# VHH binders against Inositol oxygenase (Miox): the designs that were tried, part 1

No score or structure here was measured in a lab: all are predicted.

Target 1, 258 residues: Inositol oxygenase (Miox), of Mus musculus (Mouse) (q9qxn5)
Amino acid sequence: FRNYTSGPLLDRVFTTYKLMHTHQTVDFVSRKRIQYGSFSYKKMTIMEAVGMLDDLVDESDPDVDFPNSFHAFQTAEGIRKAHPDKDWFHLVGLLHDLGKIMALWGEPQWAVVGDTFPVGCRPQASVVFCDSTFQDNPDLQDPRYSTELGMYQPHCGLENVLMSWGHDEYLYQMMKFNKFSLPSEAFYMIRFHSFYPWHTGGDYRQLCSQQDLDMLPWVQEFNKFDLYTKCPDLPDVESLRPYYQGLIDKYCPGTLSW
Below, numbering starts at 1 at the first letter of every chain, in headers, positions and changes, except where a header shows other numbers; antibody chains aren't numbered by Kabat.
ipSAE, averaged over its two directions, is called F for ESMFold2-Fast, E for ESMFold2 and O for OpenDDE. V2 adds 0.75 times the mean of E and O to 0.25 times the DockQ between the complexes of E and O.
Where letters were taken out, [cut] stands.
The coordinates of atoms that the task and the answers printed are left out; those that the model quotes come from them. Centres of patches stay.

## First folded at step 1 (VHH)

Design f1 (framework vhh_6fv0_2)
Fold by ESMFold2-Fast, scan of step 1:
Structure f1 (fold): chain B 258 residues (1-258), chain A 118 residues (1-118)
Amino acid sequence: as target 1 above (258 residues)
Amino acid sequence: QVQLQESGGGLVQPGGSLRLSCAASGFTFSSYAMYWVRQAPEKGLEWVSTISGSGGSTYYKDSVKGRFTVSRDNAKNTLYLQMNSLKPEDAAQYYCAKYWGSRLYDYRGQGTQVTVSS
């Protein structure tokens, strides 16, 4: 047998999603975008942030039998093997979960980790635990937010959708604020990689624009490498540091504002 | 894309048995741990059992241990839950689910209803 997920952790994961689905409202997300939008919590390099991931226990993930930084390097190396010519994509693999450091600053995990979903409209069936976790969300009692489209126009585009607050949106905004020199595909993948109800579940198509249809294959490609396999190898992080430091120096150098 | 279809539920008397099945498609079945979860009428979603991708490791909720057995047939892309000595508190909608990435799970089937009554 290999390093597989442990079912006893499901009760912890369910509790995290129940709290997330109860408290992630239009008002909550709007306030968090303002709170974190000044990027004044910490000044540090990308490698310092990668190191801080090892201080986190992701309560939405039952498959944590090694440090979180190892997952970042595993994801990056998988992409590097499949896409050796796209070094910016290798870096996306290393960066994708760095927004989780918000949990070290007192943010509750239900506002940091796990699958994202659009606030301001009715949750669709593929949202994890959908049938049992939204009952206490006050937006579902609000006629503005309790229909299929909610506050959104048909095909408005995911860039105009208010996603639940978590590491995806935070890291996307952080990367834009610090002027990372990455292609648009990189920013998009980071922003929506946890939007599993859409890219894997096939839901929320009514909110998607042509841009989202064009970008979907990129998010799905990234997702292949973010998946736990039945036999993951632990990366030799020390041997990989020079390569990824080179990419950091190219795309997002020096001390950044978080 | 990913599809899970549960079956085998029904009405059974206390002490009876049922065998649930879950047909999986759209992913490499043997590469993922699979879950059985349930939702009773007055309760939230509750984890029941997990089986590793190879079938070599199994885990159970304490209240079902010794009564339920999870298994899988990777050649047929099918997950099973053998439920013995069923109790009224086991009555629920039963779902199979897959694990995805560093998260617990991201997809669940439509479910199959298990009713335990005289």
Scores: ipSAE 0.000, ipTM 0.153, lowest interface PAE 12.9, mean pLDDT 83

Design f10 (framework vhh_6fv0_2)
Fold by ESMFold2-Fast, scan of step 1:
Structure f10 (fold): chain B 258 residues (1-258), chain A 121 residues (1-121)
Amino acid sequence: as target 1 above (258 residues)
Amino acid sequence: QVQLQESGGGLVQPGGSLRLSCAASGFTFSTYAMYWVRQAPEKGLEWVSTISGSGDSTYYKDSVKGRFTVSRDNAKNTLYLQMNSLKPEDAAQYYCAARDYGIPSYHLDYRGQGTQVTVSS
């Protein structure tokens, strides 16, 4: 099992999920997609956004006790070592948590961090704290949203599923808006990397299309690098900056709209 | 090595009370949210209560709210469940549990051997 640093840290994690599962409704997610869909909060480069991660503590992660930017570089370097021929995949590791900067713009952490789940249908058993965190969510009592399929058709595809609002969906939309030159696998991994109930828990298969079955191995591969436990050895970030700046210049150059 | 040891179960009449205990060892108890879950014969595992690591936040299954109280003593690495006004439907094997986040909810990281609660008259 994971080593936790303090009781207050663990209380924070549970409280974040209780708030998330209480307030993430179809209406809430729909409003957030509109709120952020103009990408008018800030203009900045990828490296500036990476620097902003250090101002944020992820309230959903019980084993984070060092700057978030270091985790981004650690994830990227792990992928680089395993997949040296796929430079776009190295960049995915650096980018994957950049959507968390929403917390610095006034978003509560329960709307930014943590494991995601489909809104608009009954939560499945592998959703974190599922048994104890959804009782105050009004959608759970709505007959449109309280069945296994809810508002969705069988095998509709995860691209047609309204996921809880967080850094995954925000960053995916931001990357599409700014026309990142990444392959489809990169966008998919970013969008669904926090969907643990699906890629790890094996739930929500009734919502999946053939594309989702084909993409699952990519998300699982990425997840191997994202699941670093607390590491006392810090990467030499400054020595890595030129390499990753080269990838940024190739795939998502210049000043971007966030 | 992680160990969870439940105790305090037994046979009571409807309306009676029991206090369950769970002694934990092998991990930093105060940093983990702890769970009480139960399983009646031929039924699935059912969540009963959760308490945060500090003890400041508690949550209960609707059917036990007002009757059960979860608490913890972090200095003694012990979790408690005070059960009052017991009903026949509360009869089950009771387990304490600690779980890592992101693990499927049907999959608990650590669970003790359980303590049997029987309610009959």
Scores: ipSAE 0.000, ipTM 0.137, lowest interface PAE 16.0, mean pLDDT 82

Design f11 (framework vhh_6fv0_2)
Fold by ESMFold2-Fast, scan of step 1:
Structure f11 (fold): chain B 258 residues (1-258), chain A 122 residues (1-122)
Amino acid sequence: as target 1 above (258 residues)
Amino acid sequence: QVQLQESGGGLVQPGGSLRLSCAASGFTFSSYAMYWVRQAPEKGLEWVSTISGSGGSTYYKDSVKGRFTVSRDNAKNTLYLQMNSLKPEDAAQYYCAKSPEELYKLWSEDYRGQGTQVTVSS
């Protein structure tokens, strides 16, 4: 369980979610998909992007403005220890938050970080701060978007759901655009790792297809390393660089379009 | 019981230097990352620096990079922060903190010392 009830950054976290839940509408998300869909903001390598993470502050994180590259390497190393034979999964740990670099391009935090949720339907109870953050969202006054299913068909599949815009969807689209040679499980975990109302909260089952039920255990496995890291020590990043560069060279080499 | 005791704070002129120390006891010091955090008047708690348990990795807030150096002596269970080229905006109560078992609880009162005051005045 994440500590959102007390902590030095609680007010900042609440403000970020209030802004997110106010402004993430069907129209907003659709426009962001178009804005970023040409991947013309920057050309750089994965390791250059990892370096950029240290310039970011995650306002949805109640803990601190800690270097984000620590979390990336720590997540990757945790996966490596648990799944030594799945090197692609080690790389997923390193990649998972790289979409947060949108904040360095002027994107507000509420459109980059934090837990995701489906737009175009009524928010479910496990969405963080659900009871106090959606009242100013205009989609909740729109009969097309204010019911349990909203604009979606029952069991349509999460691949057909319009998720709130953030680092998950952006990075997923970026990886597809650049033709990463990762397995389908990797793309799925990246796309939905911040969808905590579903994989942890148990909500939104009415939108899920059989593929989503089959993939849920993979997202939950990843989440063990992303959310519930128990390691009290920091990784020796310099000693790890050759290993992760090898994985980058295998799955997503060279200069990429962001 | 985890105990952390900071020292080395004081009054310094802009451009001056101070070395902070943190004496740790009650846990296996070398097994935990250590943090320096600070709180200025009318501001919230602010992360300054982190050092891994082995001392092999260090991280710094952008505004202190090149001026501050964190280090540790695991044989003496002591954490250090060397602060050079001090600026008025560095004036704050400085705390050392032990990494908790859960990363989502990085800094709490249970894992933080009582602090040492740094004042930068011309």
Scores: ipSAE 0.000, ipTM 0.257, lowest interface PAE 13.7, mean pLDDT 84

Design f2 (framework vhh_6fv0_2)
Fold by ESMFold2-Fast, scan of step 1:
Structure f2 (fold): chain B 258 residues (1-258), chain A 118 residues (1-118)
Amino acid sequence: as target 1 above (258 residues)
Amino acid sequence: QVQLQESGGGLVQPGGSLRLSCAASGFTFSSYAMYWVRQAPEKGLEWVSTISSSGGSTYYKDSVKGRFTVSRDNAKNTLYLQMNSLKPEDAAQYYCAKDEYLGWSDYRGQGTQVTVSS
């Protein structure tokens, strides 16, 4: 029950974005890419990682709605009903939040969750709390990073953009490192699903290539599937495990490097 | 006012053991996951271990698995790290942290020094 109060929730959300927008610099993101790029934190299966998502729920908080693993299965099932012929897309729904396990390895919430944005250029208006959260970011005092294009060339493509560090980019790189056999649309959706300033806000078009324009409908389609707050019935996770284990065995089998 | 006070560090030979403690105050300790992090000279902060609010789930850096054990006593507001089979690479200043350890916003403490002679 997320809407019982607005004040405490707004304060928490604002604090997270203030920390994110203060500390996510070009240097910070570059260091995180190096830190995680060897994928040496843990060896585990996809189902083990799904189980770890539940450890991110504060078990002492009476206001927590549902375990994070249940949201993963509900998202996957929503996609399965809408796209029964695209089994790889069902799996994307199960996988999309797995990068959040970085929080259990000591990453602060502002470096794991929330809306992403390009570092290395001036934030655009649809970035959440844009007008009140970037004042202490040192990159905005750097002439290399404080203009509309910043360090980027016009229409360079989002694949050449340094995005703020979070579960999107981490999971995308993890999937590529472990050679998941998913189509390009799956990797793209995972990488940019939290880039709300672009796919929902309509900003950052000056950084987009033709590939990004072609992929935008896929990211928007994925974002339609959120049954976590709309469905009152919890999924029967145990009954769903055999189906999703089959997809895991097909696309990303065995013990993976995280 | 959040305060975290580490203790239990010292000098040991390789293969030795130490038990670190972290006394917490100023917040509802039993409601937060806790972290152990360390910093060796001229190196960045490195995550070592995490324990859930209840103590039911624990996670470790690969290089310390099987050697280190994190635990907590919620009645005493105390976090522990049992370190066995210590290696020279484990020598560092050890800190306990709450949910924002990298931001250091809630951290109050000097840490505890662990030295391992080669």
Scores: ipSAE 0.006, ipTM 0.277, lowest interface PAE 12.9, mean pLDDT 83

Design f3 (framework vhh_6fv0_2)
Fold by ESMFold2-Fast, scan of step 1:
Structure f3 (fold): chain B 258 residues (1-258), chain A 119 residues (1-119)
Amino acid sequence: as target 1 above (258 residues)
Amino acid sequence: QVQLQESGGGLVQPGGSLRLSCAASGFTFSDYAMYWVRQAPEKGLEWVSTISWSGGSTYYKDSVKGRFTVSRDNAKNTLYLQMNSLKPEDAAQYYCATPYKFGSYEDYRGQGTQVTVSS
């Protein structure tokens, strides 16, 4: 768990989660999946998308107050050092936050950044600020969505769960739409890296299939680098571009639909 | 709806100083990092500096480190670039930019302010 117990940064993080937990409903998420599902907002390369995020600071992240592209390269380089033989995994590190570009298209921060959770069922205890941020969410007044399973069947699989709308789910759908040539492990890392209540908190096991259990160690491995590679020292980003361009050309080349 | 208005450019001798300003409107200024970029005649757009949403982190192009200082006033929706020890190579049209609209920073930059450095 991340402890947000004091300081000016806590106030900003709490405000983001209060707005997120108030407005992320089954209807909201369903509407966003339709809104973005045609991937017609922009045509651009991966490196162009990395450049666009350089200006956005993730206000839900207390560990960093600098451009998102530096975090992306730090995460990718951390993975490269630990897993030199898995070049697809290096690329996952660079890609993982690209869905944050939705903020450039008018999405509020609470619909872009931060820890994710399943909509359509009662939030579990490890969801950030769970005890103080959900009281104004209308789904918690709806008997279809206010029980432990909510709208879901036991062990339905995370592929059948409607996650709160943010950069995880958006980027996952974008990658599938553009037919990225990455293994299943990569798609799980992208889709669920912000699902801290599951991979770190141990919650939502009642929604998981055997495939989710098999993929959990991969998401946990990725999370080590997302958590521990936040360093104030800047990576030599310009010297790294040729290497990562090579990976982009291999797995997700050219101009993509976003 | 996003509008960026640069000011403060002018003609200065080598070694001189200028302070650029950028007035922002049409978006929540304090939620976004801001860029200073420049374009010299017959050259492409070149990144100069970045400041985080809070002003807590600043980054600079190597050739301007120690000479330029970026800052912001979130209460006034204003971005600044203090330029000291100006060199002829710094002569360019200077733009402030924000990733608020559709696309890259070149899609939502202001009209710019001209900086000329000559003997």
Scores: ipSAE 0.000, ipTM 0.136, lowest interface PAE 15.3, mean pLDDT 82

Design f4 (framework vhh_6fv0_2)
Fold by ESMFold2-Fast, scan of step 1:
Parts: C-alpha cells; structure tokens; sequence
Structure f4 (fold): chain B 258 residues (1-258), chain A 119 residues (1-119)
C-alpha cells in the first residue's frame, strides 16, 4: 500500500491522475484508437524502442529512480528465473512498457502512464484517487456512462470494454498489427497489466467473461515481477542483449510499425 | 505556476529560416522533456518536436525531419527551434509546452509565436 499523503510527490502523482480522470472519456479513447491505429509514427526495432524509454520519466510512479530500460531487463530476468521454460514470457517482461514511447511523440503523460480503468461506466472504489479525481469528467454527467454497467452488458468480457487510453492498449494493438507470434496469454497480460482496479482491487467483476476469469492468474503472476523491488545490483544489460535479441528474432523480428 | 513565453516568429519567404525561442519559468526546466507544437489556420494542434530533459535525445514529425532542429539551454531555462528550408505548409502559430502533463492545454503551453511563409 502506498502512502504519499503529503509533499511534492503526492502533488505530482495526484495531478497526473486528476488530469487522467478528468479527460479520459469514451470520445477521447475512441479518437486515440483511430489516431494510433495506422501505426505510422515510426519504423524501428524492439531494441531501438527499449532505448527510447530511457528518455521518459513516468510521472505516475513515485518509486522508480533508474532508467526504464533497466526496469524492462530486470522484469524480464525475474520472469526468466521463475519460468525458465517459457521464453515467450521472458520477452513479455522486456516488452511490457514499450507503449510509453507515445509520450516522446507528444502524448500527455495522463494518456500514457498509470493505472487504467474502463471508460463508459461509473468508476469503482479501487480506482486510484477515485473519490476526488472524477468530478470534472463530462461522462459522469451522461446517463449512458454514469451507472455501474454504463454502456456495457453484464459479463461482456474485457475484450469488449473501452479501457482508458495508455501504453497497455497501444502496445497490445501495435503487437497485433505487426503480427507478433506470441501466445494469447502474452497479448492479454500486455493489454491489462495496468488494470490494477481489476486484477489487484477485485473490482469490475460484472464486466468479466469466463476468458477473463481464466486469464486473471496470468496477469497476477506477471504483476509480481512488474512490481519488482529495487535491487542494489544493476542488470548487465549488454551481457543480456544476445539472449533477448534471440527472443525478438523468434517472436517479433526486424523493423516494426509503431 | 508554469510560464512559457515564445518568440522569434515572423514573415519569411519559402526556403527561408527562423529561430524560435521559449523562455520557461515556474518549474525545474532541466527535469522535464519539452515540446514544440503548432496550429495552422482551421487546423488542429499538431506535434512538431520533442527534446529530452538533458537534450541528449530529439524527436521530430516526419515532414520537418532534416529541416528543423530542436535544442535547449538548461542554464538559461530556454528552448529553441531552428527552422530551415521553410515551406508554406509550415505556416502556423508555434507553441512550446512542458512535457509532463497535457501539452495541448493552455495551462501548460505558452501564448505562441506566429510563423508566416509566403512569397
């Protein structure tokens, strides 16, 4: 449980979520899906994208103080140690935050980082700062979007839910567009790893299908490594490059459309 | 209170050059990525360039690559955009923006400086 009840750190994190919860509407998310859906922003390799993450500071994260690429390799190595037989899962650890590069293309931080939530329905209690950050969101004044189910049918499945726009959904769509040869569990974990109100908070069960119940343990397993505690020993990134390049060549080779 | 003040716009002939400046105050300039965005008449706001907090990495809209160069002076809290080989399509109001929050919000961008390209 994070306790940041005072100081500049609270102001930074709170401001990010206040802006996110004010501006992430059904209309906004729908427009962003169209804006990024042609994947015409850049042509580059996975390793080039990993390098670009070092230029970004995640304003929603109060705890990180080392380069984002190092976190990506640490997450991947943690998974590799726990699941040595699932090389595709090692790669998920390296890939999971690559959607954050949208911030370097002019996307505001509140539309890139942080915990995700369903738009188009009333926010549930475990959404971070839920009681103090949604009052200016115009969707909460719209009867279509201000009830528990909002625009959704009971148990419609998370695949049919409009999640707030961020690195999760962007990277998922990018991986699909470029035809990554990863198993369905990999795509699912990438898509919902920041959906903390669901996988950690236990909310939004009314939107979940049987597929979501079956996939929940995978997202929870990934989350153990994504919340990796800072180690005094930094990863030797250069010694790890050949291994992860081999996985990239296997699952998502060459120059990709972003 | 974030304050950004752009300058350096003007009228230029096609193929000409302009250098835009943005004076920043009210935040730790050296800790944030900075952006240039522009808005042409009857068009939406359009991202042009990004520079990392240290100035070590730069990113550009495809249509301005090789013609525009973004730079910063952290000691002077100033952001720059060197625009070469200007085209009529580059005519717009140019704004600088702080990279941490909503770069398209008036609260986090300056009042802008006008660039006109005409013969």
Amino acid sequence: as target 1 above (258 residues)
Amino acid sequence: QVQLQESGGGLVQPGGSLRLSCAASGFTFSSYAMYWVRQAPEKGLEWVSTISYSGGSTYYKDSVKGRFTVSRDNAKNTLYLQMNSLKPEDAAQYYCAKGTYDIYSPDYRGQGTQVTVSS
Scores: ipSAE 0.006, ipTM 0.298, lowest interface PAE 11.3, mean pLDDT 84

Design f5 (framework vhh_6fv0_2)
Fold by ESMFold2-Fast, scan of step 1:
Structure f5 (fold): chain B 258 residues (1-258), chain A 120 residues (1-120)
Amino acid sequence: as target 1 above (258 residues)
Amino acid sequence: QVQLQESGGGLVQPGGSLRLSCAASGFTFSNYAMYWVRQAPEKGLEWVSTISGSGGSTYYKDSVKGRFTVSRDNAKNTLYLQMNSLKPEDAAQYYCARHLPYTGWSEDYRGQGTQVTVSS
């Protein structure tokens, strides 16, 4: 469907998801939350982190062949045009992929990029490559984790769901640790923007609370810009820096713990 | 066959210096980013530094920034870590690792390591 049916592009994307779906277990995610939860890997500003994105190749993303920082500015500018009165939402566009810097600290691509899914329960049909990538995941052989609800209660809320480890959950935890002064909608969109099986595929509704139903339109609005602003029209990043530095100074200033 | 061989470890007093080396063979060295990682007794494997294939970009764990300098000599297929102002917390087995797409450093080829001990 995205011309993944043959060739190097399919091999690259499929290999990432096969490794992700094999190794993302309840134990793995729990260990990663502990590993990163002290935020002691680096101290740097948001703009320094944006610059680090350019040293990274996202092997799960077939859509762009230019620096990752350009996608961040492109997403932010798309939101700015559609929502000029919500400056915090412009900043969400700039921030959304910063968790990908974990790859520069040696995390494998399958623990950094790509679509997320709940661990601890049976994967649902809209999870990418679901029918061919989970067979070697040991949690699927564990009766605690191999049913529709797995370890979760019906309608427990996504805040109580253990999502696969990647840039979404890492960045969400990082923003909370550093006390970003963004509204709750911003934190929620960052945390779940890669949860495509839910917000686009319509799966996992049995895990959702009323809060998740209320937040779904925000995630869908954000993902419209994340998907539909990936184009070769490169932003003039240098002309945009003063505007976004102003937003950074307002919501997440100075040197942060990563 | 990919091979990585670390050397340069030893016993130093707090505040001392050591220079670690990693000799690489079996691959085109300049095409790969390289890592220094360490493991102290009773601790997990910890990332220390990254250097890009060209040497143009370097990254450090905050606790070592300003004290450690990573470099490489692509003509000699050798990676270096200059460690200054060593602290007891830096005592660990140090490994070099090659970056592989899809596996990162957690499953990369790594050498046997070189032991760094910091004590008076």
Scores: ipSAE 0.005, ipTM 0.327, lowest interface PAE 10.8, mean pLDDT 85

Design f6 (framework vhh_6fv0_2)
Fold by ESMFold2-Fast, scan of step 1:
Structure f6 (fold): chain B 258 residues (1-258), chain A 120 residues (1-120)
Amino acid sequence: as target 1 above (258 residues)
Amino acid sequence: QVQLQESGGGLVQPGGSLRLSCAASGFTFDDYAMYWVRQAPEKGLEWVSTISSSGGSTYYKDSVKGRFTVSRDNAKNTLYLQMNSLKPEDAAQYYCAKFSEYTYGDLDYRGQGTQVTVSS
């Protein structure tokens, strides 16, 4: 009889955010950083990881007609067209969702996908389903974490903020651990591309430093290609492989620790 | 109601073999990736292996690659883990889990487990 209950209880997206907003606490995120922080799950190349995205299509959305790797190449090609001189930015488009492979290692969807938010402070209004999904989060009953600033100092900078655990933060930490030779803009875009309450919603400005204000246009530029690369033509992935392999060899070569 | 039931654990000597099974019910088995995870005393849950819904793709933790083989029989709604050349560090409670919008950390869609002991 689950089909005859209220829609929000059966809505997969709402259920994911309800679980996310219930379980993403300061303690949870701190434990996940320790769990993944040695990067000892797998040793593999970037192209091997891109291949793993295709397995997520079947398992996370069986109704999709073509592989997730095609979306990664579409995003990368859209950036390449708009920013032909910024080859590192083309690579960011290919890389940005690779953290989603955590789902293949048994990580629940609410700790892999979706919009991110700062833990350790009161959620702001533009956080998705904010009014109906945080009631069971124990941090909101803790005086250290239930105020506007929570555990943070005013204008501390997003680099000093503990973000909810997901593919953004995991991939950012992975890239840092493996010493990718990408510019700071690339690391920043990957870390915060799912922080929609900030870059789209305009919330959390009380946590932002001047660096965050300077980087906001980069995150917004990336977001255009992540959301609006709608091409009916499927990318010829095999013809694109040599180009992107060249970028991988330049910025993040060989076998990496995941 | 989703149900997962593991079996096949036991006590073996180092270098020995065990075959774990997981019987699944309450969902369309061939629509979901399946996972093997384990938990040793004083340690958190550790991912071991993944198999895609069709069985066409398999993934392993590097420390078990070449020794463990995951497989599935979609006609029988059963997941398997063949464990060869077992080491003391493989001793743990083994669980099967399905891909879900729910967490396996909260035991949602995770079975009761089966104990693997490797004695020296």
Scores: ipSAE 0.006, ipTM 0.394, lowest interface PAE 10.7, mean pLDDT 84

Design f7 (framework vhh_6fv0_2)
Fold by ESMFold2-Fast, scan of step 1:
Structure f7 (fold): chain B 258 residues (1-258), chain A 120 residues (1-120)
Amino acid sequence: as target 1 above (258 residues)
Amino acid sequence: QVQLQESGGGLVQPGGSLRLSCAASGFTFSSYGMYWVRQAPEKGLEWVSTISRSGGSTYYKDSVKGRFTVSRDNAKNTLYLQMNSLKPEDAAQYYCATVYETGKYTFDYRGQGTQVTVSS
């Protein structure tokens, strides 16, 4: 196997964003919402879905590399340490990447991972590779979608914005469909955690409502753990399962529709 | 150079069986989960089955559960899909694939596929 630890992997990252920025159109996102909106791909529990993430891992140095499920538990444990009184927030850490299972269902990488952005309007400067990846997107030739506001009204609210299709929007819709008993902050963080051009880049303020301004600190707080959770003590995933199973039983029990 | 080569497709009558094979090369096969996807004419790509790195865990699309069995031989770098009780709706181009994640990015590799036709 090739290492893909520098140039080849960087080229793959750029290629993924070029494909994403070329093919993520209003029509594409609308079709994906319909495709996944029946939640008929699989019936399974949260822990079964967490286990499914491990099938996405590469074999690495056995001393330091971990399956994707370890990252989910590391993120959850980081939140648990910082916010011990907010058990629903611990669960958000475990859940946040579960939408990535779409990759195991044949969804291309450019429609599963990476930074998200609003479709239906002109991309803003902080969108990754913005200056070199949108040239072939047909929506940018459409006068309905090629202006600053595009199809949107000023301050319409991110709840009324079509975001590029990925694990954020898929998991948000899945959680709503299955009636998860989490607070609104949890749904919001899941939906927008990959919207880096907004919560980190400071762009798209013209689309934001007061609700979005109020929720921004929550998304920024979550982002600290998603990017920077490096635990010096390696988590014993098996010892953590009973705690997180308790949270699952409280907020999203049983067999769910994915 | 990652390569995936599917074989075993063909024409079969409803209720028949086929065994698909996928020969993998250019990567450490035993380090990756593998999956099968299919695409019927004018339809999107749909997931069929997944098998873990060790073969200890398998997952199936609800409509094929009990009829299809995925397996792997890590010593031979080969993935299999045993398809029993085939239905007309199973007719599609079948692809084997693998997925890996590095950092915040997910990548996949897919073969050229093998055609499965179910008709009387």
Scores: ipSAE 0.000, ipTM 0.195, lowest interface PAE 12.9, mean pLDDT 83

